# VHH binders against p49116, part 37

Target 1, 238 residues: p49116
Amino acid sequence: EGPLLSDTHVTFKLTMPSPMPEYLNVHYICESASRLLFLSMHWARSIPAFQALGQDCNTSLVRACWNELFTLGLAQCAQVMSLSTILAAIVNHLQNSIQEDKLSGDRIKQVMEHIWKLQEFCNSMAKLDIDGYEYAYLKAIVLFSPDHPGLTSTSQIEKFQEKAQMELQDYVQKTYSEDTYRLARILVRLPALRLMSSNITEELFFTGLIGNVSIDSIIPYILKMETAEYNGQITGAS

## First folded at step 20 (VHH)

Design pa104
Fold by ESMFold2, fold request of step 23:
Structure pa104 (fold): chain B 238 residues (1-238), chain A 119 residues (1-119)
Amino acid sequence: as target 1 above (238 residues)
Amino acid sequence: DVQLVESGGGLVQAGGSLRLSCAASGFRFSEFGMYWGRQAPGKGREWVSGISGDSSYTAYADSVEGRFTISRDNAKNTLYLQMNNLKPEDTALYYCATYEYSGRPEDYWGQGTQVTVSS
């Protein structure tokens, strides 16, 4: 067996809808988020270890971790997405919803706490200067979680997660040899992903797309979507 | 059009071996993962083994690990399953499948080939 990830899995180039409106709206935010989600799912399916698993296992893995993959993607692409601007626009729209009596104060507090946690996570990753290889291995670690797949292949999934952890360790030790604690600092950020509610992520980023359908229900479709529909999103050729 | 045709099944004594083949067409075979599944009478479908497009990774269900070997020949667009030390519980209809990226939400699979293992 070769390495779990190659250089092609490090390339993660997001292309934004054009043009960026002066005042962001639900459609622009949803399109931007959809592009990131599709790029993340296409990234996962390009991994040979993922390809060796069956559809039920693939779907179970992605259903269990799509919000963590999406959140890692937001952190990785925060600058190209202008994520701070998007979150500010969301906050402004939430305030308008209070004035129009569309959301309760408790709901707004819950959503604002989520936005704060997301900003905190993205800022911490930026301060650590997480590189593309590190992001790719972190994504692989959250993808190959043995706790969530179907009744078959749990041993294989655990083996793949251990391989991702080993390769991250090797990469960090080789590339950042003078930073003894870098791996530990990176890994302690992963629990923060558990603070991210998939329900609230859907509300923040996918309201214009989802209608009455959850991300969970469309994951099999996204995993099978033709690459031509999103030319170069995975490779950065767009 | 994606087309998968299984062959190589039959009646085999316990402890024996069979090699299954799956001839594939209608897609860029080497770009996609492939897998074998099986369905015993009165039971649901079970994933058996899978292999990546470039053959660099394989995976096996616990029930067959060490006995079955998946492989592919990308020049012939053919998927194989070598089944050794067969047991009566391996009796099933075996089908090959792919999750080729044609935009459909489910994998393509063939009609299958019957494997029957007698005591």
Scores: ipSAE 0.527, ipTM 0.815, lowest interface PAE 1.8, mean pLDDT 84
Fold by ESMFold2, fold request of step 23:
Structure pa104 (fold): chain B 238 residues (1-238), chain A 119 residues (1-119)
Amino acid sequence: as target 1 above (238 residues)
Amino acid sequence: DVQLVESGGGLVQAGGSLRLSCAASGFRFSEFGMYWGRQAPGKGREWVSGISGDSSYTAYADSVEGRFTISRDNAKNTLYLQMNNLKPEDTALYYCATYEYSGRPEDYWGQGTQVTVSS
């Protein structure tokens, strides 16, 4: 077996809708988030180890981890997306919803706590200056998680996760040889991803999605999308 | 249209070997992962083994690890499953399938080839 990821799996370039509106709105936020989601799914399905597991396993893995992959994508692309500006716009919208009595106080507290957790995660990744190789291996570790209920190929999934962990370790030790504890500092950030709520992510970033259908339910269709159509969704073209 | 035609099944004594073939056409074979599944009488479908488009990665169900070997010949658009040390529990209809992108959630799969392992 060769390396789990090649250089083509490190490239992760998000392009934003153009033109940027004078005032950020739910449609711009949803289009931006959709591009990131499709970029993340395209990345996952291009991995040879993922291809070897078959469609049922692929769908189960992605359903279980799409929010973690999306959150890693947000952290990686935070500057390109102007994520801080998007989160500020969302907070302002929530404050207007309180003024109009559209949401319960408990729901708003729940959503604000999630926004706080997301911002803290993204800030911690930025402080560590996580590079593209490190993000790619972190995404692979998250993708090949054997922990999820209902998985049938857990030994193979665990083997691939261990390979991602070893390749991350090798990369960090070679590239950051003077920073003995970098790997440990990176890995301790992963538990925060499991605390992120997919329901709240959908509310924050995907409210404008046509058909108001959960991301979980459309994953099988996204994974099987034709490559040309897929690339159109990533770039907003065709 | 995607066409997958399995062959090589038959009746074999326990401990014996068989080699299954899957002739593929109607898609860019080398660009997609392929896998074998099986369905025993009265049971649901079970994933058996998979292989990436470039053959760089293979994966196996625990029940067949060490006994079965998946391979492909991209020049001949053919997928193979070498099955050694066969057990009665391996009796099933074996089908090949592709991870081909079509815009629908279902994989393409063939009609299957019957493998029967006598005790």
Scores: ipSAE 0.545, ipTM 0.829, lowest interface PAE 1.9, mean pLDDT 86
Fold by OpenDDE, second read of step 21:
Structure pa104 (fold): chain B 238 residues (1-238), chain A 119 residues (1-119)
Amino acid sequence: as target 1 above (238 residues)
Amino acid sequence: DVQLVESGGGLVQAGGSLRLSCAASGFRFSEFGMYWGRQAPGKGREWVSGISGDSSYTAYADSVEGRFTISRDNAKNTLYLQMNNLKPEDTALYYCATYEYSGRPEDYWGQGTQVTVSS
């Protein structure tokens, strides 16, 4: 049994929609988010350990952790995405809803707190200067989480998670030998992902594109999407 | 079109062994993961074992771990399941399925082969 992840799994390049509008609109935000989501899901598909799990299990895992994977992706691609600008635009768009009295005070607070948590998480990851290998392993740890309700084959999932953790540990030890507590500092960020609502994330990033369709419902289709088709969409060839 | 044909099932006594085969065609076999599932009488389909396209990783359900071994021959486009120390609770219709990605919502699996384990 080889490594859980290889160098090919470290590559995580997001291509933003082109052209960028003068003012970030809902469509641009949703398209950007969708590309990140698809990239994240197809990243998971590229992992042999993921391929070895049943399709139902794969779907269940992704359904359980897509928000966390997406958030890690946001953090990793924050510069390319101009995430701070996107979040500011989202807030501005929300002002319209606020002015139209479509949201309760409590809901507004909840949504704003969620945006704050996203920003803070991404900032914290930037401060830690997380590299591509570390992100890959963190995503794998999140992906192969056995503690989500309703999962089958949890023992196998746990083994894969442990493998990811061990490889991360080895990598950090090798690459950052002078920083004795780097691994701990990195791992301690993961709980923050569980505090973020998938529903709110979906509303903020995907409502304009998928309408009333849930991310949960489209995950099986994303996972079954041809990579060539996805690439074609990115390049505008299809 | 994707086609999967299972074989190797039969009647065996508890503690016995069987080796299932799945002949695959219609897709790039070596590029995709494969898995075995089974459906016992009166029960739903359950995942049994999976293997990555390059055979570098295998996975097993808890109920069969240590008893079953999944393997594949990419040159022959064939998936295998070695089943040892069979138990009556292993009685089921065993089917193979692929992780082939087409953008379609449907899954691809064979008609299955019956495995019956007697006490």
Scores: ipSAE 0.736, ipTM 0.890, lowest interface PAE 0.6, mean pLDDT 91
Fold by OpenDDE, look of step 22:
Structure pa104 (fold): chain B 238 residues (1-238), chain A 119 residues (1-119)
Amino acid sequence: as target 1 above (238 residues)
Amino acid sequence: DVQLVESGGGLVQAGGSLRLSCAASGFRFSEFGMYWGRQAPGKGREWVSGISGDSSYTAYADSVEGRFTISRDNAKNTLYLQMNNLKPEDTALYYCATYEYSGRPEDYWGQGTQVTVSS
């Protein structure tokens, strides 16, 4: 078998909605997030190993890890997205909801903690100066995780994950030969992704655009959507 | 329109071999992953094996690993499944399917070819 990832999988270019408004409204935030989500899922389906799995397995994998992939995408695209500004805008919008007593005190705490964790994760990744190859392999490791409940063909998934791990190791050893512990420092960031609530992420980034439709329910459609058409779909949904 | 036509099924004794073929048309065959599934009587559909568009990666269900081999000829728009050391539990209607992108959540699949393995 060839490498799990090629140079084509390293490229991860997010195109932001234009023009950027002076005030980041809910629509802009949701559209930006949707573009990242679509990019992430279409990145996954471009991987030959992913193509070799059955539909049910592929869908289950993405359903299980979309939040992690999305979060890695946020970290990777933080500069292009002006993520700090987006998060600040989200907090401001939440404050309006708080003033209207739409959320319980406990829920407010959960949401604010989630935003904090998200920001801290992205900052930590920036501090590590993770490059495009490392992000690609990290996303592959996250994608081919065999430990999610309900998965089939877990042996095959595990093999693909191991392949991703091996390739990441080889890349880091080759590229950062003087940094003996870089691989370990990178991999220890992954547990933070499992602490992120997919429900809260969905609420913060997608509720304004998809309404009552869950990301879980639309994943099969996104995976079957033409790559050139997802921007048009987002515009049509607005 | 996407069309998938399976062939090569039949009756075989345990330990025997069969080679299935799937003729594909109506889409850019080489750009999409393909897979074989099967459905035994009284059971649901089961994924058997898959292959990437460029054939660089293959995958197998644990139950068929080491016995079945998936391959494809993109020049002929044909998918293959070599089945060796067949077992009675392999008896099923075998169908090929594609991940062709159409906006529909379900894959395209053929009518299937019957494989029966006798004891």
Scores: ipSAE 0.800, ipTM 0.910, lowest interface PAE 0.5, mean pLDDT 91
Fold by ESMFold2, fold request of step 23:
Structure pa104 (fold): chain B 238 residues (1-238), chain A 119 residues (1-119)
Amino acid sequence: as target 1 above (238 residues)
Amino acid sequence: DVQLVESGGGLVQAGGSLRLSCAASGFRFSEFGMYWGRQAPGKGREWVSGISGDSSYTAYADSVEGRFTISRDNAKNTLYLQMNNLKPEDTALYYCATYEYSGRPEDYWGQGTQVTVSS
């Protein structure tokens, strides 16, 4: 076996819809989020270890971790996405809705708490200046999580996760030898990903999808989408 | 069109060995992961073993690890499964599969080859 990830898995370039509207709207936010989701799913399917697990396992893994991969993608691409601006616009909309009409207080509190957790996660990752290799290994660690309910072949998944952890450790030790605690600081960020609600993520970023379909239901189609079709929809092939 | 044709099945005594082959055509074989699945009489399909397009990674179900070996020959567009120390519970229709990146959520898979292990 070779390394779990190669240099091709480090490249993670998100292209935003053009032009950016004067006022952010649900359509622009949903298109931006969809591009990140497709990029994240196609990143996962490019991994040889993922390819070895077969369709049922691939679909189950991505269904279990798509929100974690998406959240890591938000943190990695926060600047190019203008994520802070997007979240501020959403908060302003929610505050205006409170003034004009009564929405469920429990739901608004849940959504605001989620936004705050997401902002804090992204800020902490930015302060650590997490690089592309580190993001790639963190994504692999969350992708190959053997403890999600309903998974089969958990021994193989655990083997691949341990390999991702080992390769991250080796990378950080070699590249950041002057920062003794960097690996520990990176790893303690991971539990926050499990606290992110996929339901709220769908509301914040995917409300503009036709028919309000769940991301869970479209994952098999995303994993089968041709690279040329993907590039034509989101990222140009150049 | 994608075509997958399994061969090499048959009747074998417990403890014996068998080698399955899967001839692939109609797609760029080396670009896609391949896997073997099986379906025992009256049961659902079970993933058995998989291999990446470049053969750099293999994976096995716990029930077959150490006894079965998956391999591929990209020059011949052929996937293999070497099955050693066969047990009666390995009796099943064995099929090869790939996911080719095109328009459908289901993997492409063949018609299968029957493996029967007698005691």
Scores: ipSAE 0.513, ipTM 0.809, lowest interface PAE 1.9, mean pLDDT 84

Design pa104
Fold by OpenDDE, fold request of step 23:
Structure pa104 (fold): chain B 238 residues (1-238), chain A 119 residues (1-119)
Amino acid sequence: as target 1 above (238 residues)
Amino acid sequence: DVQLVESGGGLVQAGGSLRLSCAASGFRFSEFGMYWGRQAPGKGREWVSGISGDSSYTAYADSVEGRFTISRDNAKNTLYLQMNNLKPEDTALYYCATYEYSGRPEDYWGQGTQVTVSS
């Protein structure tokens, strides 16, 4: 069979809402995040190997890894998104919640640590100067992760993940032949993704758009919507 | 209007073979992944095999791996399932489905074709 990914899967262009407001309000942040989420999931469904899996399996995979895909997307689109500015705005909004005593001390700590982890991860990826191919393969590796509970067709998923890993290895060897340990440096960043809470990510980036609807519940709809529809609100997909 | 019509089912002895077909219409067939599912008596629907739009990738449930082969002819808008070394446990209503993007969470599927494997 052919390669897991093609050049078409390397392209990952996020279109930000326009115009950018002077003050990054919750709506702008949520809309931007929503677009990235849709882009990430539509990227996944464009992969032939993903298409070959059953609908239930596909949904389960995305449910299991959407936070990781989203985070990789944040890293990849950090400049276009002005991620540092977005995160700063989120912190500012969080300060309001703190002042209003809406969060416990422990919760505040968790949320702040999560924001820190997001920023550090993205900084680390920028420092490594990860290219579009490497991002694509990394996303494929996290997408086809067989180690999530409740998955079906685990053996098939594992095969796809292995293929993604092998292709990444081949790409790095070919493109960065002078850097023998680049692959290892890249792969060791993946565990950081598992340390990030999907619940906190959801609260930080999506609360303004989805209300009481969870990302988990709308994933099947996102996977089935037309590409042009992700410029709208997530609430329309429920 | 999406239409899926399965055929090729029947009664076969254990160890026998069948080839199922699914005629598709009403959507851009070649652009979407397709899959076969089945539902045995008293059981829920289960995924059997899937194939990408361009046929470059296939996948199988562990229970049918090595025995079943999924394929498609995009020129004919037809999905196939070659079933070899059939077992009584393979007895089920087999249906084809598409991942066509319609905004609905559920896939489109046909009415199914009955496969009965006798011991």
Scores: ipSAE 0.832, ipTM 0.923, lowest interface PAE 0.4, mean pLDDT 91
Fold by OpenDDE, fold request of step 23:
Structure pa104 (fold): chain B 238 residues (1-238), chain A 119 residues (1-119)
Amino acid sequence: as target 1 above (238 residues)
Amino acid sequence: DVQLVESGGGLVQAGGSLRLSCAASGFRFSEFGMYWGRQAPGKGREWVSGISGDSSYTAYADSVEGRFTISRDNAKNTLYLQMNNLKPEDTALYYCATYEYSGRPEDYWGQGTQVTVSS
C-alpha cells in the first residue's frame, strides 16, 4: 500500500465569504463555518483509504468525528478566519440571547466554557506551530478512529489509523529531528477534542443556516456534494 | 446516467470460487471509489469490500477478509471481486456501488448478480 496521505492532502485552503461585513452577523459566521465543514468533509473523501470504505462506514466515521475535524480545521484556519473575531461576535450574539432570557444559566455557562475550550485549543495549536502535514495526519487519526460506538469494520479503521500515526511519526522524525518530544506534544492535544460538545458547536456555528436540521443529518449530502457545486460556493458564484 | 451492471454470479459448492465483474458507465470511473455489497435472503444490505479510485487502498468486511479480493481496471471501467473459499453464508445478491458524487446521499446500485453457495 502507498502512503495514507499525499501532498495533495496537505493543502487545506479555506476561502472566506466576501466581502467581510463590518458587523459579523450570524449569516457570515454560519457561512464561514459551513465552508470549513464542507472543506473538511471533502478533504476526508479525497483520501484513498476513506474511498475504500463503504458508504455506511464512511458516513458513520464522519458523523462520529465531524466536530473534531471541524475543530482541527478551526485551529488550522484560525488566522484566515480571524477566529478570535468570530468567537467574539458569537459571544456578542449570545449576550443578546441572554438578555432576552432565551437561555438558562447553566446553558450559558456550558456555551461560554465551550467557546473558551475552542479558543484555548486553537491557541495551543498555534503555540506548537503545527504545520500542514501534521494537521493532515492529525485529522486522519481523528477520522479513522475505531473507538466510536456503533462502527462497523473497526479492524480496517484501526489499520488506517495506525497508518496515519506511523506516517506522522515518520514525518516528525524526519522534519523535526532535533525536537525529540514533538510527536508526543502534538498527540497529547487530541484528547481535548473529545471534551468538546458537538451539539454546542453546532448551535454556535450552524444554527443560522441549517435551522432545525442537524449536522448529522446533512453529512451524507455533504459527502455526496458535487465538487463543482462546492467550488461554486467557494467562489461565490452560486 | 450512472450505470452499473454486475455479472459472474452463479451456483457453487462450498469451498469453491467465483469472480464477479461490474461494468460501470456514466461517470468518471477512475476518480471514485467503488465497493461491493450483498443482500442475503431476509437480511439487509451488507458492505463486503471497497477499493479507492486509484486502487491504492482496499478494505474488506471481517466476514470476507482473507477470502475475497477486490480489484479494478480503470481502463475498462470495470470492478472485480474474486471470491475464494466460499461458504453457504456468502449466498446473496451481490451489488456494486460507487462513491460518485451525484448530489444524492444514496449510492448507485446495479441490478445485482446472484451468488448461491451450496453445502
Scores: ipSAE 0.815, ipTM 0.917, lowest interface PAE 0.5, mean pLDDT 91

Design pa106
Fold by OpenDDE, second read of step 21:
Structure pa106 (fold): chain B 238 residues (1-238), chain A 119 residues (1-119)
Amino acid sequence: as target 1 above (238 residues)
Amino acid sequence: DVQLVESGGGLVQAGGSLRLSCAASGFRFSEYSMYWGRQAPGKGREWVSGISGDSSYTAYADSVEGRFTISRDNAKNTLYLQMNNLKPEDTALYYCATYEYSGRPEDYWGQGTQVTVSS
């Protein structure tokens, strides 16, 4: 059995919407986030092991981990996205809601805490200087997580996760042989992903585009989307 | 048009073996993952096994892991399912399926072949 991931799975290039507005508006933020989401899901779809699990399991896995994948994507693409600026803009937009007294104090705190967690996670990943291979393997580990409720074929999923972990270990050992504890430092960041609310992430990044439609509900359609169509959308040639 | 035709089903005693085949046409077979599913009497459809387009990876439901083997011959546009150590609970209509990533909502599956395992 071949490697779980190939070099083609390491490539993760996000193209931002153009032109960038003078002031980051909700539409720009949501469009950027959507592109990242699509990229993340199509990345998953490109993995042969993922393909082998079938549509139902694939959908279930992505539904379970899309927030984690998205967050890893944010971290990985933080520079290209100007994530700090996006987050600042989001906070600014939230202030309008606050001024209009549309949110409770508790909700405001919750949302702000979530933004803080996102920023901290991305900062921590940047400090670790995670490379493209490591991100790919981390995403695979997150994707093939067997411990989400309601999953079927958990034994098979676990095997794929183990494969991802082993390949990551081998890669780190080979590439960063002088850093004995790098693998541990990287893996220990994963629990932080599960502390983040998918609902809040959805609200912050996607409300402007999908309205009342949930990411959960559109995941099957994203997974079914033709890559050419997606690429066309990215380039504006659709 | 996509067409999937299953064969190889039948009656077998517990502990026995069967080999199912699925003849595929109407699409670039080698470019798509293929799946076996089954539907037992009174139950919904259940995913059984899948295989990537290039056969590099296979996957199995927990209930059939170690007993079933999925394979494919891309030159013949044929999908296979070797079923060993069959159990009564494996009794079902087995169908071949594929999913084309074309933005279309429909999935493709055959009419199925009946597998009956007696005690």
Scores: ipSAE 0.753, ipTM 0.898, lowest interface PAE 0.5, mean pLDDT 91

